# Miniprotein binders against Probable HTH-type transcriptional regulator ArcR (arcR), part 10

Target 1, 263 residues: Probable HTH-type transcriptional regulator ArcR (arcR), of Halobacterium salinarum (b0r9x6)
Amino acid sequence: MDPEAANNGEPRRITSVLNAVEIIDAIKEHRGITLQELTTELDLTKATIHTYMATLRQVGIVEQDGDGTYQLGDWFVPVSNYARNSTDLYRLGREEIDKLATQTRHTAHLVTESDGRQIVLYESMGEESVTTEYHLRMRETPRKLHTSAAGKSILAFLPEGRRETLISEIEFGTESSTPIGSPDALREQLATVRDQGYAINDEEEIHGIRSIGAPIRGRTEDVAGAVSVTAPKTRLQNAEFAGEVPALVMEAANIIEVRLETA
Short names: E, the ipSAE of ESMFold2; O, the ipSAE of OpenDDE; V2, 0.75 times the mean of E and O plus 0.25 times the DockQ between their complexes.

## First folded at step 6 (miniprotein)

Design a38 (from v2b with I77L; at its last look DockQ between E and O 0.86; V2 from the best seeds 0.00; counts 0 for: pae E 4.1 > 1.5)
Fold by ESMFold2, look of step 7:
Structure a38 (fold): chain B 263 residues (1-263), chain A 90 residues (1-90)
Amino acid sequence: as target 1 above (263 residues)
Amino acid sequence: SDPETLQEIRELFNEATELMQEAHELYQKGDLESVLRLAYEMFLLARQMARLVRELAEDSGNPELVKQAMDLVREMLRILWELLRLARDK
C-alpha cells in the first residue's frame, strides 16, 4: 500500500456547515445579534446570511426576537444534556463533586478539556458558597486552560508537545493577558503543579477569589479533566488553602481516576 | 499549647513517612490494592494535620511555629503525591 495515501485520508470540508457554525458562534459571543451586525462580523453577503438564518430558524437552531435580534434556539438544551450525561467523566465524577462541595462548604467543579479550552461539566454548591460573576461564567464559557486552577491542572499534565502548542497561542503582556507575565513564568507554575499534584489560583484571575485544582488523569496517562474548589479569599484562610483543601481536591481527583480506570 | 500542637503535627508527619515506606514495600510485592488503601490513610492523616495547622495559625502568636507547621503540611502533600504516583503505576 502507499504510505502517503494511508497518511493522507483527510475528508473534504463543507463550507456551508462551517458558515453555519460561525453564525452560531457569533450569536453566542454577542448574546444575540441582528442581521446587519452579522454582515459586519462575517465575510458573507447579506443575502447569503439571510438564507442561512431562514434555514437555521426552520430547524430550530436559532430564533428571532420581536425586535429582530437572533438568539440561539432551545434545540440545544436536550442535545447538550445528552452530550454531558453520556460522558463517563460526568457519570462517574458528579457524586465526588457533591461530596467535595459539602466537605469544603464551597463551590466545586468538574472540568474537561476540549480543543485547548476548559468546559465545566458539573458544578456543586457548598453551604457557604456565594454566587459570583466568576461562577456563572464558568458554567457557560469555555476558557483557555491557563486562566484557572482547574485549567492549569489540565495543562500541566497534557503531553508536552500539545502543552507547548497551547502556551504558544497565549498573548502575554497585553491588556487581555492574565497576571502570568510570560511563557516561562507559566512553564514554571506548571512544573510546580506536576511536582506537587495540584494547582493554585491565589487571586490571579479575580481579586478576592482563590481556587485549588487537581488533574483527573486518563487511562493512557493523558488527562481526562480536573476537579476544583473555588471560594472568596475571606472564606478560605491561608492554613486551609495551604493544606486541607488541596488534600480534599487531590482525593476527589484520585477517586474519579480510579472509577474511570475500573468502569 | 502551641509547642505541643506543633509536636503533634510532627508526629503525624513521621507517621506519613512510615506509611510511605510501607507503600514502597507493598509496591515491590505488586500489591497495588494495598497501596491504594494506604493512600486513603494518607488522605485522613493529611486532613488531621491541616486541622491542627489551622488551630495553630488561629491561636498562635508565634509566626515561626506556624511557618514550621505549614512547611510540614507542604511536605506531606508531596509525599501524598508520590504515593498517588506509585498507586497509578500498572
Scores: ipSAE 0.222, ipTM 0.673, lowest interface PAE 4.1, mean pLDDT 82
Fold by OpenDDE base, look of step 7:
Structure a38 (fold): chain B 263 residues (1-263), chain A 90 residues (1-90)
Amino acid sequence: as target 1 above (263 residues)
Amino acid sequence: SDPETLQEIRELFNEATELMQEAHELYQKGDLESVLRLAYEMFLLARQMARLVRELAEDSGNPELVKQAMDLVREMLRILWELLRLARDK
């Protein structure tokens, strides 16, 4: 029982767990990291870091390459699969995402929110789907909600207090790709999403990429997640983008909502 | 013909409007099962309308007819969303 955690009114936390998460994040962000780089990035002694790395290696959370670079181990694969498979949203939504990808011929996503970030729970590829390095990175890195149609769909229907908190944390103008230049412009888009029942991303995140998203409402007034379709602008024509795909995305979202309510 | 396709889209939109009125009446009676059934029928109508708009946009040299058709689809999607809200407000 380390006595020092008593003093500053903050809830008691285990520093060693926080440090282990910081190490995992550092490995992921750097796509591998050396002991020397970790020592530079973390406010820990080299000896302490070495002990963390030895412990994390013992349990398979971290692996060490022949060159001394630390990587994330296979431990995450079954654990992440379990975590995903344990969600009602994934279990009840997965088949509708596969159906949506088949119907649209494009890439469909099931998205959830965690701590104001979007997490892709499932991806399905239609016949015309283009796998981009971007889609791979979306699975690896939780993104801000305002950056995608799925995320905007969630953000639009979050409780107002939480929505406004998340909007206040956005650094506008730092992301070169978002035409959303201000908090008020974002609020206007989110109002449109509430009125229409779907969100549009027309080249806002990536040039030449369009997406359409719809919210999945939870059993409570809260948002459980979103469904989205993403395609190149050249494949998602204006009529399809404005009509057919929104209808299909809203249908998929509603089917998942009904399943969540009846589960 | 393009005018005939637009007329078909208008007929489907009118049918959707009638279904929405029925859904409101059923909702007021507390028949949520029937409201959900009508939501499914409304989805089918929306998909059919959207398909016809796509066909019109691919085949039509008349941008004004395409615009009118797209406006009807946007209105249809709004009706669909309203119906889905009714179905959730249990």
Scores: ipSAE 0.391, ipTM 0.766, lowest interface PAE 1.2, mean pLDDT 85
Fold by ESMFold2-Fast, scan of step 6:
Structure a38 (fold): chain B 263 residues (1-263), chain A 90 residues (1-90)
Amino acid sequence: as target 1 above (263 residues)
Amino acid sequence: SDPETLQEIRELFNEATELMQEAHELYQKGDLESVLRLAYEMFLLARQMARLVRELAEDSGNPELVKQAMDLVREMLRILWELLRLARDK
């Protein structure tokens, strides 16, 4: 059980619930999965998996197409909307993300952190936004914090102990065309974010993509999330990168911070 | 012209510096709401400076002058960030 370490006194885990979650994750990772592929990946018998799939299909969590491939059902759509709408960050932030996308003409994101990874709560596309299948998939998967502008904005304002724990888990020098070379280099970048109020990603996550992010600060020594603007390097010019976009991103983050305080 | 645009950027920067001084006085009086109001005014100045820098970058063949203008905007953003921190009393 890798998701959670077991300690004396922790609640007992229910295996069938864990198996259901693993099945859901497998369907998502494979973008549809067959019964045979599930039996190979999960080390469960066909009969056991068939029983799980029959149950999940009955409640609409899973669907099966004509080829026998399992897909995720529409059950998740209203649940996802409920979960997202339950956050003050989403409710109070989304309008500012729409404005930011309009003002910059590029893609704007509202991002939060869960279990050391960034999650996109909301995306708004500006007039010049470029969409690819890869960009659509980025919203479906929690991503690392240290290779994105939004993520570095969050990481810079996490409590020091948690920040250091997350940094210690990073494998440096293997991730992109413009990699951060060491823990100390990352710490220096994060200190700059704290000092200036915004973070820059210059092709650190994806070759040819630039981003600028700013933290949405929470309680003392905490962070609620971040806002960011992302564009192809050719569309987000050096002058915009150096001036206008950082100002707009910081302004959006500040407005959201004030709304969170007065909610 | 490039010299006129740079001068306009410098004038906006100076205005922001004056607002920062006013913000420190308000902070000493405990008027954090007015400090936050001044922060909003400084966002307008920052955006105006950034737009002028963009125009300068597109029109000017002088990289050194464009660099000076961009440095002023970066410094303006730092001053604004200091004001935001002051307003939040971190």
Scores: ipSAE 0.252, ipTM 0.696, lowest interface PAE 3.9, mean pLDDT 82
ESMFold2 (binder alone), look of step 7: mean pLDDT 82; pTM 0.789

Design a4 (from v2b with L36M A87M)
Fold by ESMFold2-Fast, scan of step 6:
Structure a4 (fold): chain B 263 residues (1-263), chain A 90 residues (1-90)
Amino acid sequence: as target 1 above (263 residues)
Amino acid sequence: SDPETLQEIRELFNEATELMQEAHELYQKGDLESVMRLAYEMFLLARQMARLVRELAEDSGNPELVKQAMDLVREMIRILWELLRLMRDK
C-alpha cells in the first residue's frame, strides 16, 4: 500500500515516516530496545522492523550494540544542539537561568511549549541542587502543562481558545501525587497565575517536589515559555517558597521578556 | 525585633507604592524607559521585603506579624505585575 494514499481529503500522512518516529521514541523510552520488544510494542512484523532498522542504520540515526540492542546514534546530538541553539528563547535566556540557579541555589529551568506540551530547553543546577533520574527524564520527554509550575505559567498565558482546548483534553482524577480535581479547579489556579504573575507546584507532579514558575510572555498575546525553580520540599521551605523565590523567578522571566522584545 | 522588622517591610511597601504612582504618571507621558527602570527598582524592593519576611518567619516570633508581612509581599508582587502588564500594553 502507498502510505500517502491512506488519507482521503485530508493532509496525507506517510506511514513509513510515522513508523520511523515511533521506533525512535521507543528506543528513547526503553533506553535501548530489542527487536522482539519493538515487534511487540509497535505491532509490526520482524521483517518490517528489519527493513526500517537497515535504513536508519545506513543513515546513522540508529545503531545496534553487540548484544543486538538498538540505540540512538550520535547523529542526533548535533541536530538537537542546532534545534535548541536556533531558538531566540534559549540564546537570550540561558544566562538568566544560570543566574537564577546561583541566586536560589536550586535547579532552574527554561521551558518552552510545543504541541501542548512543555519542553525543557535549558537546566542549570544550583549549589544545593539534587541530581536525580527525574531531572534527566524531564529533559528527554515532553511533559503535560497542568501539573508543573512552568507548565501552568505557560497554560495561563496561552490564548484563551487554545487554553480551553488543552484543558478539555485533560483526564482529571487520574493517578498523580496530588491531582487537580476538576477543570474548574485548574481554571481557578490559572486565573490566580494571571493575577499574581507566578505559578506554584506543591507536590502536584512528583511527591516531595516543589516548584515556582513564571511566564515569559511573547510579543503579542502569546507566551514564549516559562522560567521555574524546583527543589525537594525539605529544601524549599514555606517562607522561601512564598517569599523570595517567586520574586526572583518573576524577575528572571521579565528580563528574558525584555531581551526577546529588543532582539 | 518582630515589630521593627514588620515596620521596615511596611516602609519598603510604601516606597514601592510611591514608585508605582510615579510609574503611572510616566506611563501617561509615554516615557517607557523610565517606567522600565522603576519596574526594576520595584523588583529590588520585592526581593528585600521577601528576605525580611523569611527572617521574620525563621525567628518564630509572632504568627500574626508574619501573616501581615507575607500579605504585604503578595500585594507588592501583585502591584509589580500590574505595572508589567501596563508596559506591555504599549
Scores: ipSAE 0.040, ipTM 0.552, lowest interface PAE 6.9, mean pLDDT 81

Design a42 (from v2b with L80I)
Fold by ESMFold2-Fast, scan of step 6:
Structure a42 (fold): chain B 263 residues (1-263), chain A 90 residues (1-90)
Amino acid sequence: as target 1 above (263 residues)
Amino acid sequence: SDPETLQEIRELFNEATELMQEAHELYQKGDLESVLRLAYEMFLLARQMARLVRELAEDSGNPELVKQAMDLVREMIRIIWELLRLARDK
């Protein structure tokens, strides 16, 4: 759970619900977790954690392996599918993402924003796409907006007040191999995105990886999400990167935007 | 040759600027559907230009000509984006 959200003056929060969410997050983050590891991560006794686990296991949210490690249960699979399928963005966008992956032969993503983080709603693999542990984990974890082309596309078109709040929370210069820059450098990049209609990530997040993103604009000057294409630098040549892929990404985003407006 | 390929890219860019003039006239008449249709046609021209730039980049030993060609494609995309913004803002 976001600690800042707990301190924002909202109505009283229920501690047992917060504890259950933290347990679920810990299981996901550790890809399975022991009782001992949970007591180290959380400020709870073994007896209390055991009681939470018994309850969560009874309802199918958590299961326990033969070696005692806790895992997330299949209860989440249909819930996740329902949540995703309930979004207009996914229902109206997925076909365009499939076309984009086919046309570029690279990996295409449909991305939405939740609580200042990017969430991958759909992924389609082109003929030249490669699957890595990084790509699998990217779909499992909400990610920062400023570190990806899709995220920067979203951030550039968020309402100014919200955009500035999110920028103020970024720690710049904490990554040793790739200096992130500064708030002003990011603001300049986002102004370019607004001016040209697409965002670029040229090995800014991961060495050897390029991506191009474009915003899916909503009504009332908000953003519904983003479309992106990602590939190794060796497979996404400078000429494609400079023109062809941006054009295809922007076209896909615009088609989805029109469908959302007419839905 | 490099000069011939760059000239072909410039000719496609000029064709797109004629579509832009038509789009601005339609925008003044409030025909947003036709403006969006022209924007899609301009995306086709942009992709054609981009493919020629790829050919130029593969064959040319002149980085300055390749840069000029890439700049034309980027400018084409900016023009399309401007047109899309005009249509959506209305």
Scores: ipSAE 0.100, ipTM 0.563, lowest interface PAE 5.9, mean pLDDT 81

Design a45 (from v2b with L84Y)
Fold by ESMFold2-Fast, scan of step 6:
Structure a45 (fold): chain B 263 residues (1-263), chain A 90 residues (1-90)
Amino acid sequence: as target 1 above (263 residues)
Amino acid sequence: SDPETLQEIRELFNEATELMQEAHELYQKGDLESVLRLAYEMFLLARQMARLVRELAEDSGNPELVKQAMDLVREMIRILWELYRLARDK
């Protein structure tokens, strides 16, 4: 769990609840975890961990493999589906994402923003989509906003005060060949996104991969989310194809935005 | 007032019509990137029109004016989709 999120909006913290969330996060981050690893990670005794695990297993949140490794239980699957399905963004947007994936033959995403990070709400795979272990894991972890087309689309249209707060929290200084190296460089890119209505990720997150995104604005001040298409750079080399994909992405985003506005 | 709100919606529709004309000229010149920019501008106008229609519907004592306003928004959205199709034309 993000430590900052643990205290957000609640004046009193319940230690056992925080410990349970940290255990769940540890299982996810390690893709399964042993009792020994868990006691080391959380600085809790084996007896204490055993008590937490017994409770979490009883309610189906955690399960244990034959080897003694703890895993997350199926309890989360229907809860996750309920949380997603309860959003207007998913209900009104998913068909447009399916169409976008079909039209481009590449991977399309519907993305929302939570606590300054992007979360993939829905993914649709086109016929030419390549699935890797990394792509599967992208859906399991909230990601940075400034290194993706969807994330930059969101950042560009957030209210200026919130946008500046989020930019100030970015650690600039990991200046490899592709990442944005400064706040001012990012602000320049976001100004371009606002001017043209779409964002481009040119290998900023993964070498050999490009993405195009467009924002979905909410009824009020905040952005509701974004849509994006991701493809190998070899398929986005053609200038005409690059022109087609931004148009399709913006069309999908704007249809969803109108549905949200007029719902 | 209802007539003033409807007039604002009509003015936005007329502005969008001018952008559509400019977009067709740019399309004929092969400047698809500028067509994309104009499509986005038209979308912002459509969003503003939809917001005004909602206000009109909430305040309205005249269903006929609300219908006229909604018809303009639907026509605007139809035109916007056509513009996006032009923008992606090979």
Scores: ipSAE 0.119, ipTM 0.591, lowest interface PAE 4.7, mean pLDDT 81

Design a49
Fold by ESMFold2-Fast, scan of step 6:
Structure a49 (fold): chain B 263 residues (1-263), chain A 94 residues (1-94)
Amino acid sequence: as target 1 above (263 residues)
Amino acid sequence: SDPETLQEIRELFNEATELMQEAHELYQKGDLESVLRLAYEMFLLARQMARLVRELAEDSGNPELVKQAMDLVREMIRILWELLRLARDEIRKE
């Protein structure tokens, strides 16, 4: 092999950039973090962390509050908005998610996939929507695909090789009221999703919560994302769960899918 | 009445079946855009069927009629999905 070809391959990783990202992640995971806690978590000296913090504070990525705790700065807000608004999925899907939330009166989500995790790209709340601080925090962290209706919709339509790799990495017996018991049980559920066009989550992620999701498919073995509707089990009764809501969710996904194809 | 509402649901199901047959003919001709367009018409019918099922559930004391109506909605969703898979398979082929 040509050594120059090897050198021109994957970009070289820069340690200082990786350290900055780890610091940002640690602040987020701890909901604010002290210098001492950060030193312990990252196995970096106080002097090194102080230098990173001085730089990150200068550009507004990190802020320090009155008690010395580091927080993420507002620099991320316009950047996050730009990143989201730059996606075709968000721009073409947002209106359908708003419509879905209005029609069902429940919470509707637009979800995309990155590195085998689900990311909530947009959330719209209907008249009867229930949300908690827990639900807000869920949107701040990429989540596993197998624990939600949107995620299972995506997982079902990923290329088989990638789907099997992701399934092999799942630790079954997660914290939920009705967790999926095995890889084979999950594969059976995903086969049903492929056959019927929608996924069901019946308290598999959160006790007392039901969801229905449908994939937004591409022209090849691609999945652009998913749409879902989520509600307390008491408000999403069996008649709505088995009939109207699947139809509405699938219609929204189909409209978005066609818009993506014609964009 | 419940029997009249169920009959309306069955009529919508029959309309969807006719659209599916038309979609198969267009598929054989390679008119995939028209196939996808008919899928939208079928989704409109599915939503109308679902709304009528909700009416039956709200007004009816007859769980058997509600069950029959829900079965028709599920079959409609299955037909819609089959149509979409058919169209997607041909797009991928090309």
Scores: ipSAE 0.011, ipTM 0.388, lowest interface PAE 9.4, mean pLDDT 79

Design a50
Fold by ESMFold2-Fast, scan of step 6:
Structure a50 (fold): chain B 263 residues (1-263), chain A 93 residues (1-93)
Amino acid sequence: as target 1 above (263 residues)
Amino acid sequence: SDPETLQEIRELFNEATELMQEAHELYQKGDLESVLRLAYEMFLLARQMARLVRELAEDSGNPELVKQAMDLVREMIRILWELLRLARDEWRE
């Protein structure tokens, strides 16, 4: 939550709700958290946090394992499924992502944008894909748009005013294995994406990982989301990276775009 | 053979160029549905070209021919994206 947000025509925020959300986020960020760690992080008394935990446990949002660590409960699973399944993008795009993963033999993603962050709606693993803890975690956290091919595809096609606002909020140079050097360097990359129709991530986010993404265009100078294919550089060689995969990714994006417009 | 595969890729590229010309004519007439149909047809051609590039890369071991083939695929993707951009811009109107 933004602690500095003014009310300026917005409803007054309820502190207990904000505290509950911060507790949920802390559990997720730490992959489980103790009562003592929560008291240190949230600037709340142990008694207050204990009361929140008792309530959240009663409704199944939080559970406590045998060593006293708090975890998120199964209450979120059907809620998450409902939220995802309620999007036209997921319902109409899922099959194309499965097809893309099969055709490339690599990992394919369907991505949407929410509040300036990329969110993975769906992941499909091709026959050469391997699941790691990193891949699992990637789906759990809204990510910056400028750090991936899918994100750059989205950023390139957001309305100019919003795109510039988001670029102004980026810290450059320190957050990735091969950092984007400046706002102007990013603007140049995004101009290339708009010109050619796909984005490239050549080890920019993580050393040894390559990806190609393409935007799913909205109706009025907007973007609904993106599709991407990701693989270790050793398995996504230059010929596939520069030739076949861009064509397949763009085709998948276009099919989903047409389905969205005709739904 | 590598030269035959490259020639097939070039022939597909030429077919795509002809579709692009047809698409521009339809765009001028405001037939956006037909433009999108041709864009889909061009995606199928791009996929076929990409498959041939992969075949060339896997079997030939000739990096110069692979580079030439990849350049043609990239140019086709650029042309296709230009077509989609035109169709999109008109739908906004």
Scores: ipSAE 0.005, ipTM 0.414, lowest interface PAE 9.9, mean pLDDT 80

Design k1 (from v2b with A50T V73I L84F)
Fold by ESMFold2-Fast, scan of step 6:
Structure k1 (fold): chain B 263 residues (1-263), chain A 90 residues (1-90)
Amino acid sequence: as target 1 above (263 residues)
Amino acid sequence: SDPETLQEIRELFNEATELMQEAHELYQKGDLESVLRLAYEMFLLARQMTRLVRELAEDSGNPELVKQAMDLIREMIRILWELFRLARDK
């Protein structure tokens, strides 16, 4: 029997590639990491990690600063730019996100969905925008869909079967600190999003942060992504939160939808 | 047809322009509540226009008509933003 044919239909995994990815993720999660910390994090021997680090340094994926801490190298910057720039959503949506940030004076985001997680493709800062650790975390880490306005906008308009599959994977007992305490409570929120055309995050992900999102619908009942506006509660006043910002967010999403249809 | 859909879009845009003129008169009278009402009416017109533009883009083989429709929706949103700003004048 061909060992390859024996696993036909299942993705085969190469352990060394998985280990390299885990090392990259560990560096990012810890914002720099030592050799000793890597051995604890990955449950790999120092000799094994040393070999991976030597290889990753040779190709410029990893670098080591003056105190011995490993950091991600500049190799990722052009790769990230290429990946982002290759998306129709980014190319056709970027200008509209810039306008939205200018119009609202707050932070605007263009978000896509990949494998049930939200990824920020573009961020534009309005005149009243403030940079927080939350903004950096949103841009650097794929996030769950049910915890943000952009994510709930996407989740609400995904096909029913996929939406239910993703909801079934949420562990609500572990997520008890969120305002959404059950699958039925989430389904009720998503029904409201479908009815009104926008989603709200009123301090649900982080205390003191508010967001409004709207879906960018795809050609065949799928969702291409979402647009959102985010601000500290003190800077996004109740009048803006209740009326003006939802209208502007929904219209930005609609314009991007039209552009995608003609791409 | 594409020409009929574009004409409907133009008619909605003209209606929005009329609402803008009414809103300026109400603003001068200090009737901010009515300005806000007109902003929401314009928002509904913008939603209708966007739906028609999507229909035109999906069915049309004419990119020039789609460009005209997209220019109208962009101007509509600019006007809508201005109305919300006027309504919030304190």
Scores: ipSAE 0.000, ipTM 0.218, lowest interface PAE 14.1, mean pLDDT 79

Design k2 (from v2b with Y40W A50T V73L L84M)
Fold by ESMFold2-Fast, scan of step 6:
Structure k2 (fold): chain B 263 residues (1-263), chain A 90 residues (1-90)
Amino acid sequence: as target 1 above (263 residues)
Amino acid sequence: SDPETLQEIRELFNEATELMQEAHELYQKGDLESVLRLAWEMFLLARQMTRLVRELAEDSGNPELVKQAMDLLREMIRILWELMRLARDK
């Protein structure tokens, strides 16, 4: 009947899809959100929000508590599991992360990169691991690459053009005990990561927390992800931090790289 | 070539084995400061080996050579761990 209209320009974004994503993110960040809070945060009318919520509730993406607070529906649970399980990185890396957590007794992470942000694919808790609100948010929120050892491991091995683009988008001067002060300071750290094969976070993100990360190089990519070990400074002491743990983290990354290459 | 890279990896492993023997002798003498120095030297060898193993894994079309290299790296890391444990023993 009708010929398909040619798209002669840049892909147009669909506003209703973007609004739905913003609503989902708002529910997540607030751990449940009211209609009034949504209206304020997204600068949308109550009528517009109501229409979005009615639609999202109909398809099971959003639910409403008895007190009227909106929550994310269980629709996301099987979707999240499918997305994670569909990655070679998760399937081939999971056992090494479990081994790393056991060997170090600390928290080990398998991390991937998406759109310039780090995403935790898998977390394994060692005997001395401490679960905190910070660790929960680490799994739920895509984070900037420069704020962690895993992220710096990824950033160091991204193609130079992409790495420089991402560095140019960073706002320097965040509140922390040992923040990265400038783009040049970050570039120096990344050069060290490329030279030595691992990255360090020594209280740069959060006071009292140390991390060591190493990049996972993919066969058809410059970097597929990273592995890391994280612990309170008091539990990850200087000798382990300076030698033992970096070696174990690099070993885990290399084993995962070999598995990805031969998959 | 893959065989040349594997040979470099084997040479680093042999050097690490010699450092371990020296460290064991120093440990028996109670010279923990020297054991710690050798642990640091072993760590640097492990870093060099990790880089070479990574290069071999990325460039090699031979899974058997990559497996041999990874096996040597695992032994290197275990030796390093043992040496670090000795250095911490007080």
Scores: ipSAE 0.000, ipTM 0.196, lowest interface PAE 16.3, mean pLDDT 79

